# Designs tried in a protein design chat: VHH binders against FYVE, RhoGEF and PH domain-containing protein 5 (Fgd5). Part 11

Target 1, 194 residues: FYVE, RhoGEF and PH domain-containing protein 5 (Fgd5), of Mus musculus (Mouse) (q80uz0r647to840)
Amino acid sequence: RALVIAQELLSSEKAYVQMLQHLSLDFHGAVLRALENVEQEGREPLAQEELRQGLRELPAICDLHQGILESLEQRLGDCGEGQPQVADIFLAREQEFEHHAAHILQFDRYLGLLAESCLLSPRLATTVREFEQSSQGGGQSMKHRMLRVVQRLFQYQVLLTDYLNNLCPDSAEYDNTQSALTLISKVTDRANES
Below, E stands for the ipSAE of ESMFold2; O stands for the ipSAE of OpenDDE; V2 stands for 0.75 times the mean of E and O plus 0.25 times the DockQ between their complexes.

## First folded at step 10 (VHH; framework vhh_7uia_1)

Design z4 (from x1 with I101V L106F; at its last look DockQ between E and O 0.68; V2 from the best seeds 0.72)
Fold by OpenDDE, look of step 10:
Structure z4 (fold): chain B 194 residues (1-194), chain A 123 residues (1-123)
Amino acid sequence: as target 1 above (194 residues)
Amino acid sequence: QLQLVETGGGLVKPGGSLRLSCVVSGFTFSRYWMAWVRQAPGKELEWVSSISSGGSYTYYEDSVKGRFTISTDNAKNTLYLQMSSLKPEDTAVYYCARESVYERSFDEYFDHWGQGTQVTVSS
């Protein structure tokens, strides 16, 4: 039933948000602090700015999904045994998903810049290494963790499709879920067309 | 029952090439991201490469970027890893893994694994 799928959406969103918080709060912050030293040395200022711009998407994406999670918790908590309403959670945040498009589009570039910057800054290299060795994230590399951000959109496509397949076709939620799927697909397609 | 079976491993000289294959049964690639991961002696499991459902997006860890190519043949339900310019550091057991859609924890990146295939790069 649709409620079961919605519960899977919620449970996976919780795990995803925890990972994002670690990326946004710990990794992103630490990297920016380390990059300050590089700037002080006058090294590769344009490249550093481009890297910062790429990394700025992380806090925005984290905020997006924190909002999604909160809304999912609220909606699923309130619906009891009835039909959940979750599709509009995505539709209301269409503009915020542009950060995902940017993340996907710039993924290889800013991670490449990060790698290069690590060669120039031992402090940054240590920061990245310490993050990767942290207990959070199951020992996955920073790049792989960053990839999870990309993958989440595809997970939405699968989850919402399964959700759709368990909805009444005549329901408003069915139409809204179709719209949400279209929204997610546009984001992934835009990145692919670039 | 879901099954992943890796083949193609072996002993090669540095600079050599290998092509790994992973034949899957019980599911199709249209729904899932697929990945290669490896574990070297005395080291932790390491992500190597991922490919999106449909094959439109491919990603690689930095150490293999430009040398390895991940691909799929949906008609054959097969995942591939073309490895070139192999280095001794690439020596590991390589696993084919399906990436989970329903992750509930950080331990659930992958929900199904193969038995692995040994790749040894040595002069």
Scores: ipSAE 0.844, ipTM 0.915, lowest interface PAE 0.6, mean pLDDT 91
Fold by ESMFold2, look of step 10:
Structure z4 (fold): chain B 194 residues (1-194), chain A 123 residues (1-123)
Amino acid sequence: as target 1 above (194 residues)
Amino acid sequence: QLQLVETGGGLVKPGGSLRLSCVVSGFTFSRYWMAWVRQAPGKELEWVSSISSGGSYTYYEDSVKGRFTISTDNAKNTLYLQMSSLKPEDTAVYYCARESVYERSFDEYFDHWGQGTQVTVSS
């Protein structure tokens, strides 16, 4: 049913925001601090600045999804009877999804820059290893954990398709959900093509 | 019923090649991200590679990058891992897995697994 899928969209969005906040607290903040120390020593500031710029996509993505989560909580706060209406939450944020396109396109490059920077900075390498060790219970690489950030728009495609299949085709929500899927697909396709 | 069935494992000499296959049924294969995950003897599970639902994006753990290639054949609902330049360190059980969409917590990464196929790299 559409309402059940909308509730799963909310639940998964809550988990996704929690993951973004956790990564920001435990990893990216420490990496940015370590990069600041390297800049003070005057070593290869161009590579460090490019890495810093790439890392700034995570706060923007986090802000986007906090807004989506807040809107979903507002729309689904009483789980009573009725047709859910959530598709416009995505349509209102079309421009903000460009942060995801940038992140998808440059993901491998920024992780490569981090690896190269770790070879040049023992302090940065120690910082990265400490964060990887703090996650011992999961058995997951830092690269795969970061890849979950990339996956969200593709997960939306699955969730919104299932949602659409459970809406009345004559409803405004059906039309809006089709538009939201088109928006999401354009972002994922744009990252792959011009 | 969702099924993920791996084949193609075996014994191979260092420097050799294998192609793993994972035949999928019970869901629309092309809608989901798929992954290969391995477990060496006495070690934790290690993510190896992922491919996006459209097939346009592939990602690799650093130790296999340039040696392994993930791919799909949507007509056969099959995921592949082409492994080349194999090393003794690649010895593991290799699992086909589907990346989660409906997780309830941020650490629930895979929602369906195959039974695994053994890869042994030895002289």
Scores: ipSAE 0.610, ipTM 0.820, lowest interface PAE 1.4, mean pLDDT 82
ESMFold2 (binder alone), look of step 10: mean pLDDT 82; pTM 0.843

## First folded at step 11 (VHH; framework vhh_7uia_1)

Design a1 (from z4 with S105D E108N; at its last look DockQ between E and O 0.61; V2 from the best seeds 0.69)
Fold by OpenDDE, look of step 11:
Structure a1 (fold): chain B 194 residues (1-194), chain A 123 residues (1-123)
Amino acid sequence: as target 1 above (194 residues)
Amino acid sequence: QLQLVETGGGLVKPGGSLRLSCVVSGFTFSRYWMAWVRQAPGKELEWVSSISSGGSYTYYEDSVKGRFTISTDNAKNTLYLQMSSLKPEDTAVYYCARESVYERDFDNYFDHWGQGTQVTVSS
């Protein structure tokens, strides 16, 4: 049943948003504060700015998925046991997914800058280490946690495909879901352009 | 029944090479991200590398970048980790793991693990 898969989508989105909030609010915020101190010391200003620009994608991505989550909750709450409508949630946010594209394209670059900055700033290094050791994320490295943002798009591919396979082919939702899959694929494929 | 079976571990001298294999069964291999993780004695589990479904995207932790290569053979349902320029600090039990798709807890990166294979780098 398509509804069951949509519910799985919602469930996983909740967990994902929680993780993103942790990255966006706690990690991102802490790192920016640490970087401010580095800048005050006059260390590697250009590299630091590039790092800041790279990391700003996190809040944007978090906002995107918060919106997706809210919409999913509303749609699935309203449909009862009927046919859900969820594909347009993704289609309406096509422009916002460009933040994911940027994340994918710049992944190694800005994480590399972060690593280098940690070598120069013990405070930043401590900040990153403390985050990695936090209960959230199971003690995984920052790089691996950031990778989960990339992986979520692939999860959408799987989830929406399964969703599609349980829809009536003559339905508008079927067509919209195909469009959503195309949208997600377009974003993930940008990584190959680098 | 889902199964992941690692092989290829062993004792090697610093600077040496090993190739780990993970044969998977019980699921459609090509649909999932796969990862290698390792755990050294007295240390926490450490992510080593991940590969996307289809093998188009590969990622590595900084400590192994340039030395390790993750790859897949879908026809053989096998995940590989080619390790080169091995260092004593690479000593650990290496696990292959399947990354979750239907995650309800994003703190759990993986939903299935192998039994692990011991890699020891020592002079």
Scores: ipSAE 0.854, ipTM 0.921, lowest interface PAE 0.6, mean pLDDT 91
Fold by ESMFold2, look of step 11:
Structure a1 (fold): chain B 194 residues (1-194), chain A 123 residues (1-123)
Amino acid sequence: as target 1 above (194 residues)
Amino acid sequence: QLQLVETGGGLVKPGGSLRLSCVVSGFTFSRYWMAWVRQAPGKELEWVSSISSGGSYTYYEDSVKGRFTISTDNAKNTLYLQMSSLKPEDTAVYYCARESVYERDFDNYFDHWGQGTQVTVSS
């Protein structure tokens, strides 16, 4: 039962990484180039520079999750039957999850800046609209897609709690999963303090 | 079994208010992000608002921000959408939905849906 939930971690992480790559490689680049054109035309660069700074967290989040995915593929590709061991994958990356904390803390500010910048720049508004209409964008608002980036840690809380409830309480994996869940919750709780 | 049941839709004049409710059963409400999604006639599904697990964070699409308020009552296992200053463009079927842990396409962002409740804003 634990193995099934661990496989759901892997499957959902693969989908999440695909979404991050789409946002990081395609959307992020297009938005930054649109912002460069606005600055060259002498428009209001201060608000748009703040937006640019907010977008810089996406590559770091993408790198973090690519590493998590690779580790999950290795562990679960070789696992077969028996108890999985995946909790240490998260524990090894404690400091890297601070990129998520920064993104959570600034999320509303960044999205407000994006909306404001779209009102001030028809070029940027067109870029966002075209991305939302693409097959890779799926028609969903960019705000909700960015919100899904933030949601992953909360999704981990769901998945790791279900995983924990299906492990033998005396096992090392149980203890490690409790520690991983505490790590994730500390990041989400820190964001609440702001 | 998981169940989401919306109520509170109806006909209202522009500028009016409605409160949508979604009663949830079959899962621990506070563990999941919940959302309201709407579909206007002839339009695609549109995300309206989300509330985080535990209720600490609320988010809105820009066209409803300041007019709509998402909230929860964990004791009643109920998700709410308080709608104020309603406009004809808000006319739609409103669905409550549970946000999934998958990132694929729009329909896969939500793993459970209510049946929807009609909101009509017309003179």
Scores: ipSAE 0.578, ipTM 0.791, lowest interface PAE 1.4, mean pLDDT 81
ESMFold2 (binder alone), look of step 11: mean pLDDT 83; pTM 0.851

Design a2 (from z4 with V101T; at its last look DockQ between E and O 0.51; V2 from the best seeds 0.63)
Fold by OpenDDE, look of step 11:
Structure a2 (fold): chain B 194 residues (1-194), chain A 123 residues (1-123)
Amino acid sequence: as target 1 above (194 residues)
Amino acid sequence: QLQLVETGGGLVKPGGSLRLSCVVSGFTFSRYWMAWVRQAPGKELEWVSSISSGGSYTYYEDSVKGRFTISTDNAKNTLYLQMSSLKPEDTAVYYCARESTYERSFDEYFDHWGQGTQVTVSS
């Protein structure tokens, strides 16, 4: 049933948004504060600015998925046991997914800059370490956690495909879901262009 | 029954090479991201590498980048980790893990693990 898949989409989105909020609010904020201190010391201003720009994608991506989550909750709450409408949630946010594209394309670069900056700033290194240690039992480095943002798009591919397979082929939702899958694929494929 | 079985570990000298294998059964791992993680004595689990379901995307922790290569053989349902230029600090139990597709909790990154294979790098 399509509704069951949509519910799984919602459930996984909740967990994902929770992770993003942690990255955006706690990690991003802490890192920016640490970087301010580095800038005051006059160290590597260009590299630091590039890092800040790279990390700016996190709040944007978080906002995107918060919106997706809210829309999913509303749509699934309203449909009861009927046919859900969720594909347009993704289509309406096509422009916002450019933040994901940027994240994928700049992944190694800005994380490399972060690593380098940690070598130069003990405070930043401590900040990153403390954040990494805050996760329970997963051995999740900052890099791996940031990778989860990339991986979520692939999860959408799986989820929406399963969703599609449970829709009536003659329905508008079927067509919209195909469009959503295409949208996500375009974003993920940009990584191969780098 | 879902099963992950690692092999290929052993004792090697610094600068040496090893190839780890993880044979998967009970599911088609071509639909999943797969990862290698390791745990050194007295240390926490550490993510080493991940590969996308299609194999098009590979990622590595900084300490192994340029030395380790993750790959898959879908026909054999096997995940690989080619390790080169091994260092003593690479000594650990290495686990293959399936990355979760339907995460329902904040810290549930991996949903299945193997038993692990010991890698020891020593002169």
Scores: ipSAE 0.837, ipTM 0.913, lowest interface PAE 0.6, mean pLDDT 91
Fold by ESMFold2, look of step 11:
Structure a2 (fold): chain B 194 residues (1-194), chain A 123 residues (1-123)
Amino acid sequence: as target 1 above (194 residues)
Amino acid sequence: QLQLVETGGGLVKPGGSLRLSCVVSGFTFSRYWMAWVRQAPGKELEWVSSISSGGSYTYYEDSVKGRFTISTDNAKNTLYLQMSSLKPEDTAVYYCARESTYERSFDEYFDHWGQGTQVTVSS
């Protein structure tokens, strides 16, 4: 039961990392390059710098999840019958989850700044539109795409709760899973304090 | 059998209000993000609003923020969209949808859909 849930965590993490790589390696880089050109067009440097700072959260989130995926592959790629051990993978990366907290607090604001910058820069507007169309047959809201970054933490809460319910309460993995759930919940709860 | 059934659509005048309901069966409602998605005549599907698993966090497309409210009643397995200050531009078929983890096409973002309910805002 626990092993099945851990395998679902692995498979869904693969899908999530693929999404993040598309956002982080393609979109983020193209937008940052286009922002350098907007500075030549008279856009205020402070608004552009705030947008740059927000966009740096995506690569950091991608790095975090690449590490989680690699660790999950190693731990679960050797599985025979036995108690899985995956909770410490999250606990080892507690500080790195602060990038998710920053994203939760800021993504709506930096999307507003991006929209404003697109009004002033045809190149930036073209870059954003091309990205929105490149991963699907029609446009998907950029706000919904950024929201999907956040949704993973809530999926973790569901998966880790199911996992916990299938572990022996006296095991170290049970205690570690409780701690991982607390870590994830602290990150999501920071959206309520700003 | 997984089902999503929308009700509450109809004809309203500009400035009016409607409440859409989506009754869910076949899955544990509170474990999934849920959404409202609409399709205006001749346009692509458009995400309107999402609510987190457990119901604590809500998000809206900018054009409806402040006018629409997404909510859930977990005891009834029901998703709601309270719409107010309706405009002719809100005319669309409104769908209840469950969020997926994939993002290769619009239907991969949402893995289950209701049949839709028509909302028409006209004088």
Scores: ipSAE 0.494, ipTM 0.779, lowest interface PAE 1.9, mean pLDDT 81
ESMFold2 (binder alone), look of step 11: mean pLDDT 83; pTM 0.841

Design a3 (from z4 with Y57H V101I E103M; at its last look DockQ between E and O 0.79; V2 from the best seeds 0.00; counts 0 for: pae E 2.4 > 2)
Fold by ESMFold2, look of step 11:
Structure a3 (fold): chain B 194 residues (1-194), chain A 123 residues (1-123)
Amino acid sequence: as target 1 above (194 residues)
Amino acid sequence: QLQLVETGGGLVKPGGSLRLSCVVSGFTFSRYWMAWVRQAPGKELEWVSSISSGGSHTYYEDSVKGRFTISTDNAKNTLYLQMSSLKPEDTAVYYCARESIYMRSFDEYFDHWGQGTQVTVSS
């Protein structure tokens, strides 16, 4: 049962990385190009620099999860073999999860800045609208799409808890999975302190 | 079998209030992000609000922020949307939805939906 949950972690990580690539490669690049045009037009540079800095979290989060996906593929790419060992993949990347913490803490501010910048720049507004319209529908605003970036951490809590409950409590993987859950919960709880 | 059942819709005047409820069965309610999504006549679905698993984080579409409040009661397996200061543009069918937890494809945002409840705001 543990192996099945680890395979679910892998398959869902593939889908998450594809979503992040859409956001970080297509949307982020288009917004940055539109912001460069606004700066050339003499718009307010400090607010736009703050937005630009906040958007840098998307590529960093994408890089983090690409690494996680690659490691999961290495550990689970063969047909099921014995006990899975995946918890250390998360523990090895503890510092990189700070990009998620930054995203959670700054989320409303950055999206507010984006909305205000769209009011001031028809090109930026068009860029955001075109990205929203090119997407597959389902009622997702840009805010909701970017919110899904942090939702993965809560999904990890569910997946790793299910995984833990199917491991032998005497195993090293059990202890490592407890540590991974603690790592993830520290990130999700930090937003409640701000 | 998974079920999400919305209630509490109706006809209200501008400035009025309604509370929508979504009673859930067939899954562990507190493990999932839940959302409200609405559809005005002839328009596409529009995300309204989401609440994180465990209820610690709430998020709102800009046009409803400050007027709508999403909440949960885990003892009753119920999701709520308290709507205040209602405007004619809030007229829509409101759906509760479960946000995907296992995300099996690039385009999957919600994996289960209720049948919807009509909210009409008019003079």
Scores: ipSAE 0.435, ipTM 0.713, lowest interface PAE 2.4, mean pLDDT 81
Fold by OpenDDE, look of step 11:
Structure a3 (fold): chain B 194 residues (1-194), chain A 123 residues (1-123)
Amino acid sequence: as target 1 above (194 residues)
Amino acid sequence: QLQLVETGGGLVKPGGSLRLSCVVSGFTFSRYWMAWVRQAPGKELEWVSSISSGGSHTYYEDSVKGRFTISTDNAKNTLYLQMSSLKPEDTAVYYCARESIYMRSFDEYFDHWGQGTQVTVSS
């Protein structure tokens, strides 16, 4: 039963990483190019820098989850039908989850800056619009897609809780999973500080 | 059987208010993020608002921020959208949607929808 849940974790991580890659490579890249154009025009340099800094979290978060995915694939591939070991994958990356914390805390700010920048730059506005209209995005707004990055942590809470409930309480994996849940909760709680 | 049932839509004048409700059944309501989305005639589906499981986190699209309030009553398995200062551009069918947890595909944001409730803002 725990293995089944771990497999769900892996499956959802694959889809999530694909989404992140799209955000990091296509959206982030396109927006940066558009912003360079705006800077060349001498418009709102400080606001643009703040926006770029805010968006820099996307590649970092993408890298984090690519690593998580690779580790999940390896761990679940190695265990066969035995007891998986996945909780330490999260614990080993505690520092990297600070990018999520930053994303959560700055969510409204940098998306607000993006919106404002779109008002000032038709090129940027077009870039964002084209991305939102892309088939891969399901027609969702950029803000909602960015929100999905936040939501993934809450998905971890659900998945790891279900995972925990199917582990032996006397196992090391049980304790590690509790620690992982604590780690994720610390990050999600940052959203309330904003 | 999983169900989402929206109510509270109707005709309202600009500047008016409406409160939408979505009663859910067939799943553990408190485990899921819930969302309101809307579709205006001839337009694409638009995300309006989302609320985290437990209701501690709320998010809004820019066009409704400050005017709409999303909330939940877990005891009643009900999602709410309080709409104020309504504008003609708010005219749409409003859908209650459950946000996916397992994310089966790249573009999966919502895994279940209601039938929707019509909101018309007109003078």
Scores: ipSAE 0.868, ipTM 0.932, lowest interface PAE 0.6, mean pLDDT 91
ESMFold2 (binder alone), look of step 11: mean pLDDT 83; pTM 0.847

Design a4 (from x1 with I101T E103F; at its last look DockQ between E and O 0.80; V2 from the best seeds 0.00; counts 0 for: pae E 2.1 > 2, grease 25 > 24.2)
Fold by ESMFold2, look of step 11:
Structure a4 (fold): chain B 194 residues (1-194), chain A 123 residues (1-123)
Amino acid sequence: as target 1 above (194 residues)
Amino acid sequence: QLQLVETGGGLVKPGGSLRLSCVVSGFTFSRYWMAWVRQAPGKELEWVSSISSGGSYTYYEDSVKGRFTISTDNAKNTLYLQMSSLKPEDTAVYYCARESTYFRSLDEYFDHWGQGTQVTVSS
């Protein structure tokens, strides 16, 4: 049943956005402020600039998914009697999914740079420790929390495949869902390239 | 119906090797991310390693990177953890887990677990 799966997409997107906001607004901002203080002391290595660039992917990913969530809420709040229409929400944002591809490719690199930066900055190390202690999952490492950012596109593949299998094949939503799956798979496939 | 069954635990000396296996049934193995999670005596659960759906991406907690290798055999619906250069700090119960697919709660990162297999690294 397509509507049930679309509601699951909405529900899981709400949880995902909450996680992204915690990482991108609270953690990312605190890390950037800590890096600025290190820079004031003349401790700016090239690795810290690379880390700063990588961390900017998180706010962009958060913005993408806030838009997806808002659109899902509008579509599923208004579509009680009709077939759900959600696939074009993804199609409209094709370029923005490139931030996910960049994150998948650079994930381990950015976490390594963060660890190195924590060794050189007590302020940054304290910031990371505080986030790990305040995580919504008890004791989950920062690396595993960042993996959830990566996993969402793969979860979309599962959800949208199930959704597609419950749509009428001659409907516009079927065609659009097929296109959305192709878009998402292209992003995950490009991330397989070095 | 849905089962995750770990085997391969045991007692090993420091520096030794061990391969854990997890045979799964009741779901299409290749569609889901799988993980190994461990719990040392008196400690909280610790994520060890994850492998993406389809097997293309592997990820490791820093303390095991370079020593542990996660892999899958889709034909046998089996997840593996090859452990090398084992240290006393690796002593724990190791769980096979499926990562949550529908992400309904940040506190529920894994939706299915095995019973665990004990790994003890001692002189």
Scores: ipSAE 0.458, ipTM 0.726, lowest interface PAE 2.1, mean pLDDT 81
Fold by OpenDDE, look of step 11:
Structure a4 (fold): chain B 194 residues (1-194), chain A 123 residues (1-123)
Amino acid sequence: as target 1 above (194 residues)
Amino acid sequence: QLQLVETGGGLVKPGGSLRLSCVVSGFTFSRYWMAWVRQAPGKELEWVSSISSGGSYTYYEDSVKGRFTISTDNAKNTLYLQMSSLKPEDTAVYYCARESTYFRSLDEYFDHWGQGTQVTVSS
């Protein structure tokens, strides 16, 4: 049943958004504060700015998925036992998914800059270490946690495919779901072409 | 029943190479992200490498980047980790793991694990 898959989508989105909030509010915020300290010391200003720009994708991605979550909750709440409409949630946010593309494309670069910056700033190093040791991340490295943002697009591919397979082929939702899948694939393909 | 079985571990000298294999059964791992993780004595579980479904994307922790290579053979349902330029600090039990397809909790990175294979790097 399509509704069951949609509910699974919603359930997983809730958990994902929680993770993103942790990354955006706790990690991103803490790192920026630490970087301000480094900048005040006059260290590697250009590299630091590039790092800041790279990390800026986190709040943007968090905002994107918060919106997706809210829309999913509303749509699934409204449909009851009927046919959900969820595909357009993704289609309406096509431009926002560019943040994911940027995240994937710049992944190694800005994380490399972060690592280098940690070598220069004990405060930043401590900040990153404390984040990695936080209970919410299960002890996984910051890099691996950041990778989950990339992985979520692939999860959408799986979820939306399963969703599609349970829709009537003659329905508008079927067509929209195919479009949504195409949208997600374009984002991942662009990143792979770099 | 899902099963992951690691092989290829052993004792090797610093600078040496090993190739780990993970044979998967009970599911088609071409649909999943797969990972290698390791645990050294007295240390926490450490992510080593991940590979996307289809193998288009590979990622590595900084300490192994340039030395380790993750790959898959879908026809054999096998995950590989080619390790080169091994260091004593690489000594650990290495596990292959399936990354969670559905994000269920903040700390749910993997949903299935192998039993692990011991890698010891020593002079």
Scores: ipSAE 0.868, ipTM 0.930, lowest interface PAE 0.6, mean pLDDT 92
ESMFold2 (binder alone), look of step 11: mean pLDDT 83; pTM 0.852

